VHH binders against Flagellar brake protein YcgR (ycgR). Designs and how they scored, part 168

Target 1, 263 residues: Flagellar brake protein YcgR (ycgR), of Thauera aminoaromatica (c4kar8)
Amino acid sequence: MAELSTPSPASPAPLDGGRGDELEKFTLRGARQILQLLQDLITHRGLITAHTGGGHSFMTAVLKVDEERGRVVLDPSPDPQANRRALAAPRLTCVTQLDGIRIQFPLVGLGEGQDKGRPALFAPLPAEMLRLQRREFYRLQVPLAHELSCLLKAEDLARKPVEVSARVIDIGAGGVAVVVPTGAAEFVIGGTLPACRLALPDGEPIELDLEVRNLNRQTQRNGTEQLRVGLRFAALPRAADTRIQRYIFKTERALNAKARGGL
Below, E stands for the ipSAE of ESMFold2; O stands for the ipSAE of OpenDDE; V2 stands for 0.75 times the mean of E and O plus 0.25 times the DockQ between their complexes.

## First folded at step 13 (VHH)

Design X9 (from S3 with S30Y; framework vhh_7pa5_2)
Fold by ESMFold2-Fast, scan of step 13:
Structure X9 (fold): chain B 263 residues (1-263), chain A 121 residues (1-121)
Amino acid sequence: as target 1 above (263 residues)
Amino acid sequence: QVQLVESGGGMVQPGGSLRLSCAASGFTFYTYAMSWVRRAPGKGPEWVSYISPLGGSTSYADSVKGRFTISRDNAKNTLYLQMNSLKPEDTALYYCARDLDYWDSGRFDIWGQGTQVTVSS
């Protein structure tokens, strides 16, 4: 089952409330700037998490910027249900990152078709894109080979305690995003999960209190649903913070060396 | 070390099937479009099939449409080509190639060593 998963390239959910006005200074509205940023996503091979509403999302990529037709060409999901949800959605919220810079933009009017005999999703160029260079928004995509996990202490549908081992898909200074099978536990935005255990490659698991920040359902290749849960570190001891930052630093450095074809 | 290694070739009779595999290593496989390219005896290279980074978009040369299926497993860093209803004219050395262009396919920077497919009675 694990071999059917791919890592997420960005935070699984859009930025949460109270920060919209603050982010206006980082919003690009110029046509030239938007075209350049979309081309940068292609050049740097940035994968995108596209949120379709109702807690659903899928992974995509900008395959081409069709300036003449004023549209982007997106990689469809290999899951037909995800594509149907996307086409039915009034808006996609696209989230990605490049070199620690968070990028977020809306796509409206998604369509389906073919170009050069290739199936694709098409959307008009976005009217705006957020480009935010803040370390607090940086998320390291966790390599699948690291098998990073977090043991969540949550409740099932009957509100009975359950322990769920969740795969960590991204990690930052302020939290982690994890994936769990749909129905494994109930999560409430703003709810606290006490005494969870984050397993890093080196040393003993870190005991953490985690706050649920966002929820996002995603359909896998085999049609099974998984839930992506964004979790904030509620109380982080200095020793734990140091270990997490060290992991992020070492992994980022190794990935940068690998991307350049290191050694 | 960036590498592509093909396997699964062999000899088969007309109408038979083969499944080729390509194991990728040393790069972030799921961020690249991939292609299969073949070279038949006495002919130049012929592009066979394309797959987008996430596998949602595929395309095929007219000569293989309806018979070949390209797929990928990004968790295993592996590309596949399922070949059905094989014809003698499919006899070729088959290469796995990393495509630098997401959409305007045809610019390849990394090639495998190739795997031989021979279709004969």
Scores: ipSAE 0.688, ipTM 0.877, lowest interface PAE 1.2, mean pLDDT 85
Fold by OpenDDE, second read of step 14:
Structure X9 (fold): chain B 263 residues (1-263), chain A 121 residues (1-121)
Amino acid sequence: as target 1 above (263 residues)
Amino acid sequence: QVQLVESGGGMVQPGGSLRLSCAASGFTFYTYAMSWVRRAPGKGPEWVSYISPLGGSTSYADSVKGRFTISRDNAKNTLYLQMNSLKPEDTALYYCARDLDYWDSGRFDIWGQGTQVTVSS
């Protein structure tokens, strides 16, 4: 009986720092704010996934905030190897969620010690904490009737430039998921698709750069294979962001109204 | 309903061993620090051992250090206390307790009914 190792829920990958400018507005740097948020994690008993790099992580919790010493006390892993990795890491990326808000913060200078005879991991207080509200990650399922499309500028297997018209199946502030025919183009996770065109119902297509974040092959009921491509907006102009947000908001309202029997 | 149920107590000779279990229900067990507390006849409650939510941090009273081992299985919502080299002085009602705080010891908000441990020749 092969113990189906329930795939550990994929610890949300740390948000790559490359979105530095966009994330700045969600980054807390105030000492009081940081302390409060850490205290909130304690109060709400928020568990933290601490990423040590190399694809390794362990679960921890903030046990205490030591304001006097300017340090955070973390629950060590019951796995000594995880603790060794943590201590060897130049930086921990801590990820958690509180009230549906994703929280991410770095810890540097991790050490082991004891407080009151209790083993613990200690780190200086984080210099910054990222707080992302769910709304930012909200993905609107695009109604079929809207026929949103994205013209993708990609490459084929021969690295020849190809344009692929992709149907947008969901859209959020941070990106779109599209479906393309299998074999229409080659997509590489982390790759950038420049000068793509997102068609919204409200006007001219938006030109934007897209980063490939996810690839999923899907087999339809009819046996046809499609590729679902998760794409992140790269360097989205403010005007485009506004249009996208407006579309999402308007569509969501309409869907909700319909669901309530109002239309 | 939040509940802790201890088991595994009994009578043992000096030098013997027992393993206590505490089944937790009605709350997210893996997010709480847990402790064992004991009460000997005619004495007040004595803290015995502490374990952090994830189990990476443990502590013991000096009276049991080196003899007792606290552990937890978060998947089973169960707290354990392995007691070795038992002494007559270890005779007590043993309680599983939920720590109110992660790091501050001595505050408990939930207790089990206890399990009796008797060490006697």
Scores: ipSAE 0.860, ipTM 0.951, lowest interface PAE 0.5, mean pLDDT 90

Design X90 (from S3 with I110V; framework vhh_7pa5_2)
Fold by OpenDDE, second read of step 14:
Formats: sequence, structure tokens, C-alpha cells
Structure X90 (fold): chain B 263 residues (1-263), chain A 121 residues (1-121)
Amino acid sequence: as target 1 above (263 residues)
Amino acid sequence: QVQLVESGGGMVQPGGSLRLSCAASGFTFSTYAMSWVRRAPGKGPEWVSYISPLGGSTSYADSVKGRFTISRDNAKNTLYLQMNSLKPEDTALYYCARDLDYWDSGRFDVWGQGTQVTVSS
């Protein structure tokens, strides 16, 4: 009977640093805030996945925050090999969750030692900690009935300006995914589409800048090829953010109500 | 209900070995530091050994260092104490205890009923 090693729940992969600007608003750099968050991890007994690179990780915990020495004390792995990897790594990427919030922070300068005869890993306090609410990662699948659209200001292959009306298929706090006909425009990952217009059901279109983050060609069942474009809100006014959040919330509520048989 | 239940105690001759177990229930065992504490007749409680939540950090009282080994199986919610080279002075009621804090606490918030270890020729 082969003990089906229940695949260890895939340690949430570190968020790729490429989202640098978007993550800045969720990044804590204040010393007091960092200390508090680390203390909260201790208080709530949060276990941490520490990534050492190369696809390797180990479980740890913050055992102590040493403010006087400006260091964090981590629980070593019971696996000596994991500890060796950790110590050899130029950087640990620590990932955890507290109250449904994803927390990610780097540790550099990891060392091993003892405190009061107890082996531990020591690192300087992190310079920054990322705190991401799940809500930020939520992407609402836009109901077809809402006919949400985004007018994209793009360029064609000849670099001629073109406007493309794109259907929004999903929306989140950070951006939209749209579908466009293949060949409608040329999209470059990392490129900015300025002065686009997102049409919400609740009022006038929102003008916003969009950054192309993902391109995926999709073939429909009918054989038609479409391009799915993942777009980030590059500059979103607060008022627009509020409207988008309201739309998402309202739509989710309606969908949930419908799913519960209430409608 | 939060509970710790010790087992594995008994009578052994000097130089003998015992393995104590502590079954934990009612809480997320893997997120707590654990300790063994013993109480000899007519003496106060003595801390014996500590283990961190993930088991990577362990410590021992000088009186048992090199003879006792603390370990844990988080999948089984079980704490262990391997006791080798037992001495008459190791005779005590051994308790499994949940550490309130991860580090430097010496404070315990949950105790088992204890298991008796008697080392006698």
C-alpha cells in the first residue's frame, strides 16, 4: 500500500517581484509596523514557509523578535539539509498568512546560533513586509449579462493608433482581463495603454491607464481565435477605485444570492 | 477540549531506558512549543526539556543533557522523551506541558496528568 504522500499543500509561491509598483502600496517599511506585524505572527502562532530558492522551502516560525539586537529568531528546520540551504541562500522569502491576509517578507543575512542554549536561526529584521489582503487577489468573473467593456487605445502592427472595444471577462481591484479579436491591435507586455475607458454599468466610463501584463491566445469552441489580455490599472483615481470595488462587491453579492436560490 | 496525556512511564533499573509519549488534542499542536517537566518526591517541579513548534530547536536541563532526547511528531500530535542511562535521581512524575510562549517563557498553560518514572535497583 503505497502511502500516498498527500502532496504537501503547495507552499504559496512567492509573489514575483515584477509587480513592484503595484505591491508598493501594500508594502510596510516602517520599523514599528514591521515589528508589530512580526509580533502578531508570534501572537497568532503563524507558521511560515521560508523559500530558499531553487524550488526549496521549509516551514518555520518566528520564535522571538529581538528589538534590542534588531533581529528575528526563527525556528530551525528539523531537517539539517533545509537549514544548510537556508544559510547558503542569499535571501529567504518568507510567506505566511494571518487572518486571511498573505504576508511576504524577505530575510537576508541569515545565521545560525544559540540563545539560552537553544539552537535558532537569526536574521536581521526585514526591511519591508508585504501585506496582501485576499480581496486584492480576487478576480470577479464578469457576468455576460453585464456586458462590461473596455475601450483600449492601442497601436496596430504599423504603430498606428487604434481603438479596440474589448469585453471585460474578469475584474479585480488591480486590473481587468479582456478579450479582443486576434489582430485587432498589437499588445506588448509591460506596455502602457493610455487613456483607456472602462465602462461600468453604474455610470460614465472610467478613464484610466492600463498596463499590459499578460497575453494569452485562446481558441474558442467555434474555432475562432481570441486574445486574452491581462491589464493592470496603472493609474487609478480613488473615485474610480471606489466605483470598481462597489461594482465587484455588488456583483458578488448578487451572484451569491442567485447561487443560494434567492433569486 | 485541550488535553495532554502522558504515557510510557514505569519502573526501570539504573542504566535502563524509557520512552515517554504525550498525546496532544484540542489544539493545533504544531504551533506550540512543548516541554517536559518532572516532579520528584519532596521536590519542586524541574524543567527537563524544551522543543520548538517545528522541532528544530531543543534544549535540556543540565541534569539530563546527553541522556534524554526530546522529539515530536506533529502529524501524530505526539511529544516524546527518550530517556537513556536512567539514574535513581530521575525518579519523578513526568509531565508534558504546553509552553505559553515560544521563547524564554518557562510558562506553561496546559499540563498532562503525568506519568510515573521510577528508577530503582
Scores: ipSAE 0.861, ipTM 0.951, lowest interface PAE 0.5, mean pLDDT 89
Fold by ESMFold2-Fast, scan of step 13:
Structure X90 (fold): chain B 263 residues (1-263), chain A 121 residues (1-121)
Amino acid sequence: as target 1 above (263 residues)
Amino acid sequence: QVQLVESGGGMVQPGGSLRLSCAASGFTFSTYAMSWVRRAPGKGPEWVSYISPLGGSTSYADSVKGRFTISRDNAKNTLYLQMNSLKPEDTALYYCARDLDYWDSGRFDVWGQGTQVTVSS
């Protein structure tokens, strides 16, 4: 269950600093941990919303961690006014999400300059970073090589039963996100898909009921249209929950090991 | 499939202008730094211009500074190169390239097929 007092990790809004004692268990203060998390943001290409105060923010990214100078190199905004606001701010509150994990950290002492003949914003390394990885909030991005699929039992536009093999793109304790070709089946938010089959590598497919939570039509980067469907696990058996959690844990560990070894 | 497709090349007279486009697909365009690289007949590749993921940082080769402008539209997954005051020595195949590194640029993993720019009288 989610803690009522904290926002969803998908929310771009900064978490309340008054919850310091509730969030301390999720706060990284070790220099090595901070450097690794910043490098993970670069490696996994995490975009950052930087809040400058007064309701203002801009999109940035950590371009480089300069360990010798003890600073991060940030992408300036293409909007010069956003950069002026950022430089005038006493601090930036940086919020991002990495594979379903919420990350938040302060930057103080923002400056402007050039590196490699390129304009950049610079800030000292943060002394702390919040990494909120709650079981119910974590979503593993499924490696394409795993070919993880879910056989959905749905209806077509004429309300006739159809089976759709959907590719699982992310998975968490509470559900999966899948992609299907546009028009393959009709999905209704709040509707239940009974007796679907989730294929995991370590055994027989898991039979489960799925509730449709959200729908998003996307134009894929190769120009094709697809439907992204968010599905919640309904009445998940203990054995199935255990297998899903084991898959998530093993896959996350393997991905983290590969990311640190180089891509 | 990850791909980059350049367009907008052609033949122009010295002093003319062209706008090159590069359509990106199969990846999250907004999370990659991008570059334009050109190759003249019988010559090695020459880096022309760089743009950061969000477009806040740009840089140019000395040979094109003040004449070329790189830009991107992340909502349309498109990279641009506005080329003004073209010279015969700008004649080349122009490639857009995806950079693996945000800042330590020069490690390109995806290239387009190129678009030909010919500057002649």
Scores: ipSAE 0.696, ipTM 0.871, lowest interface PAE 1.0, mean pLDDT 85

## First folded at step 15 (VHH)

Design AX1 (from V34 with G55D G56S; framework vhh_7pa5_2; at its last look DockQ between E and O 0.39; V2 from the best seeds 0.69)
Fold by ESMFold2, look of step 15:
Structure AX1 (fold): chain B 263 residues (1-263), chain A 121 residues (1-121)
Amino acid sequence: as target 1 above (263 residues)
Amino acid sequence: QVQLVESGGGMVQPGGSLRLSCAASGFTFSSYAMSWVRRAPGKGPEWVSTISDSDSSESYADSVKGRFTISRDNAKNTLYLQMNSLKPEDTALYYCAREYYEDFGPWFDHWGQGTQVTVSS
């Protein structure tokens, strides 16, 4: 049984694969909203991964919010080296979830100290927090058996029109990722591919305009090179959105049923 | 719906052994790296161990190396943690967590309610 890779990039790329500007609409900047969200993380005992840079991270949690001083109080790591890296880092990228919602926020100006006689880490309240619902960050890994494909209307190296039937490897609310053989077409980040056709199992192909968001060369375990193309849906019609959401929902349920059946 | 259910916790004496299990459902288990994370009473969370999606690599916190072994059975959608030579310091609520990898690195997008391990004389 063949497995797809996790939705991590094949090569180093910017945070979220170039989706930073589209994430602005999910960014909270109101002081009251930020305080309430931090309190919710305390109440639900959220497990936070704090990235210190250089590929290092540690686990933490929010212990409390000190509104009067404008500070958040965090658990230190049991690993002293992790604490030293955190204190030396210019910023932490904290990420966790709350009720299936991705919560991400930066902390700067981290310091050490005591809270009620216990070691603790302190930082000013974050100026922003990202709340990304599962729908917006979730990418279903498409089962190989579904043979989901997207007909791309692109250009070759000579700038001539070419149609490429690309296998869809993941699909979410905002787009798809596909794989094509290296050299099948030329893709330009920011470029638009008009009138592409996404083939779902439950009806006629969906005509979509797609925008190229990222390009990654990937080497399969067998040594074969392919190009992963991240594509954003432009102006998705309501009917198309409904069909895509239904496909994702049905496929998740089918995968869940197989997982319970011991597959 | 993604679901992770830990079991196998209990009370044991120092030097004893315990095997934790985590039943996974609602996702393709074999496509995700899986971790154990623990939270001792009154302390912050601590990463314990991670196993890759293919079970070809494992990693452990220094505090548990040589004593704990992570494993998985992809046919049963189950993650395991074999804990040997248990110490009172291992007393904690143990969570099964699913890794989701982003450009900045891994984070946990789901975890269970945890199973309690208590090591006391």
Scores: ipSAE 0.723, ipTM 0.906, lowest interface PAE 1.1, mean pLDDT 83
Fold by OpenDDE, look of step 15:
Structure AX1 (fold): chain B 263 residues (1-263), chain A 121 residues (1-121)
Amino acid sequence: as target 1 above (263 residues)
Amino acid sequence: QVQLVESGGGMVQPGGSLRLSCAASGFTFSSYAMSWVRRAPGKGPEWVSTISDSDSSESYADSVKGRFTISRDNAKNTLYLQMNSLKPEDTALYYCAREYYEDFGPWFDHWGQGTQVTVSS
């Protein structure tokens, strides 16, 4: 009688694939904490964006927490197609804010039904919820006027070396997010792009190594597909780090000044 | 502090028009895509429209295409939604929302209290 070793349930993929250890302190795993946070989302009528993958998302809200059944009840989309995508998705990535704090949580095992005679979506309670204050993982949205770019040393589908000029859309101490044209290069999560060049407004491009941490195909609402690539600074010279930090601080200050009517 | 304040809602007959406004403060308005989202009674929230920060490109939900127009005045830090040919199905609380883009896609990191639009005969 061969004891069929029940495959250990695959650890849920980290909410943020590249920052797992650093995010742990911001991750709620306690059942009571999760329930409370979900209840808070109900109370505050939090608008939730649920990502279904493939660049698709829909708006939802938590309607109810069913503690007895261990499930959350969500509003379905008014779009039947969005609901179909949601139900077909292996995982939803839900994101919202509460009191200016970003809340992110996964839902798996989505089903549809009725709650009090109304259509509803049902999912088991999330196993974890991430609460992130922007300051702790600050990523500067790069103003378009700055025209930051990163020259990526990558490979195409044929493994031929290619250089791709990518627009930098956000930057932080740990890396950049860039937008590349679809099909410009092949990226592999965990792969290293050596000898890339980050162009900052304040001087010569910074040569650095980048690690691919995330790939997201975004369908713009206009139907245009763009590939967003999350890149970690794999090897950053100290001088480069200083320049990046300076740029971030300077830009943030300028943006804040402008927001206050000072510019 | 980021603030979004919606106005311009009201009661209108089917076929009528309304113009919603959203006054933004506490952030660089011109640097963010802005959106309208609505929530009808007994229904889930629905994205309505977005205007880009970069090229002012506009996008609309199919349910409002051809009837609604989103616009922005960056000098006034104001977002607008012109709603024409209103239908009872457009009855909802309308939210102005700031759109943020992350690795997993766009989401709304701030929204106002909403303005009520009621379309009824």
Scores: ipSAE 0.865, ipTM 0.955, lowest interface PAE 0.5, mean pLDDT 88
ESMFold2 (binder alone), look of step 15: mean pLDDT 82; pTM 0.822

Design AX3 (from V34 with S31F; framework vhh_7pa5_2; at its last look DockQ between E and O 0.38; V2 from the best seeds 0.66)
Fold by ESMFold2, look of step 15:
Structure AX3 (fold): chain B 263 residues (1-263), chain A 121 residues (1-121)
Amino acid sequence: as target 1 above (263 residues)
Amino acid sequence: QVQLVESGGGMVQPGGSLRLSCAASGFTFSFYAMSWVRRAPGKGPEWVSTISDSGGSESYADSVKGRFTISRDNAKNTLYLQMNSLKPEDTALYYCAREYYEDFGPWFDHWGQGTQVTVSS
């Protein structure tokens, strides 16, 4: 039984549009494409993490695809409680990788049964599968020495405007994660923080709008309490995107050179 | 390029011990939580254990608690699994896997080829 903490608190605040549309270009919906991708996962023996919600997940793999019945067959968990949780969940979020590409798909209507005398889990074929190249999902872990920061235009507990300088801990094409002291500001999942400023080492800070995607309280190694805030870039200008990609590329190259004992 | 290379598997009798190692390269090892996952004959993958990026937090599947100990040496970019009191049901191919966090939770974005552990009399 994996202990995975992933509360994705839903926000009642309106979410800025475009999330579903932004993922659409990475979404496979053709039955033939889905069957082939599932078969590739079988062939490569992909390790799948299936999330049931509430921070729970289990490991599985595609055992086979029954094309005639339109079903996918999965290995059950050795933990009976994980299987019960999976069967009770309205939806599984399955995620794995194939050749460095993130593969994600929902399964609904999960049932239990037997396949060739062995216990198995069954579900209708997914209606869609998401394929995300590294650029679309990768988050660079920012070295402390870079002291990357993001000035957030947020509100305090009394809903008064405050500016918070937040340390950036990871950065990718689609957003950043930052840390702030607990109580520095109030954040609402789904809320927008307009006109924030991301400070990269090269050049002037980038002005951008951010959308709050997740909030997690954390205790650091030294016992310090902080709030980790996951932020998505909204309406990122091309010049800003280029600067972010350049920073990621240059920093990765430098980190890889240190790992090999060179530049 | 990310590489994870497992070693230390082999044949042991029930009650025996093995120590697995996983050499990591091509990424900053100390930035990532790491896990062991195993695949027994005729079975699907089973999560075994996870250790935090700093090594300060460890978790284990119920089936291995008290018998297995995960550890890491960030200076050597190496993950370890000490397996004691081995049972025939521990027979499996053992993978080390890099954990990657997303909004919905963690998943594994890389794993090695695995090292075989066989427990037989």
Scores: ipSAE 0.637, ipTM 0.894, lowest interface PAE 1.3, mean pLDDT 85
Fold by OpenDDE, look of step 15:
Structure AX3 (fold): chain B 263 residues (1-263), chain A 121 residues (1-121)
Amino acid sequence: as target 1 above (263 residues)
Amino acid sequence: QVQLVESGGGMVQPGGSLRLSCAASGFTFSFYAMSWVRRAPGKGPEWVSTISDSGGSESYADSVKGRFTISRDNAKNTLYLQMNSLKPEDTALYYCAREYYEDFGPWFDHWGQGTQVTVSS
């Protein structure tokens, strides 16, 4: 009688594959903590964006926590198609905020049913919830005096490789916004700019890959058109991340001090 | 501190119009895409519309497309939602929300207290 070793349930994939160790300190895994946080989301009527994959998402909210059954009850989307996608998804990535803190949690095993005669979505309680403090989502407006720049490796209209020195106007843990002259390069949303160089005041430029996430054409008062490009850090070395965070923190502190009349 | 304050809600008859406003403060308004989200009684929240940071791009839910228009005045740090041809189904609490975009997609990192819109005969 060969004891069929029940395959150990595959540990849920980390919420953020590349930052696993750093995010651990912000990850709640305690059942009581998770329950409390979910209850807090109910109390505060937190608006949750649930991502189903493939670029699709829907809005939801936690309606109830059923501790006895070990499940969370969610509002379904008013869009039946969104609900179908949600139910078909192997995993939902739920994102919201509470008191300015980003909360992220996975839901697996989504089902539909009724709660008190109303349509509802049901999922087992999340195994983990990520609480990320403001600093991680803060976008610092870069002081002009700092003259932060990013060398972008892009292509021109003829698909010829070009290097464009772009001024960084804001920076966060997730990326930068830069301003480039109109026509300097062609940018495509979703496109990757490899081996770019971000210049910080504290040392050598950081080499990194950037993904174009947003394009905004701005006409200046003088009639000159500028292109604002929102760029995500596609591959950021840990050391670079630390430097960026340090810069942001230091700059923010300085700005706050100045605002308080201390400088 | 980021603040979003909605106004302009009220009671209107079917077929009527309302204009919602959202006053933004505590952040650089022109750097963020902004959205309207609504929550009807007994229903889940619903995304309504999004406008890009510069106002150059707009998107709408199918349920409001052709009837609602999102706009913004960055100089005034104000978001607007013009709602025409209102229907009873549009009855909801309307939230102004700041959109944030990450690898997994957009989400709302801040929203206001909402303004009530009631469409009834």
Scores: ipSAE 0.864, ipTM 0.954, lowest interface PAE 0.5, mean pLDDT 87
ESMFold2 (binder alone), look of step 15: mean pLDDT 84; pTM 0.835

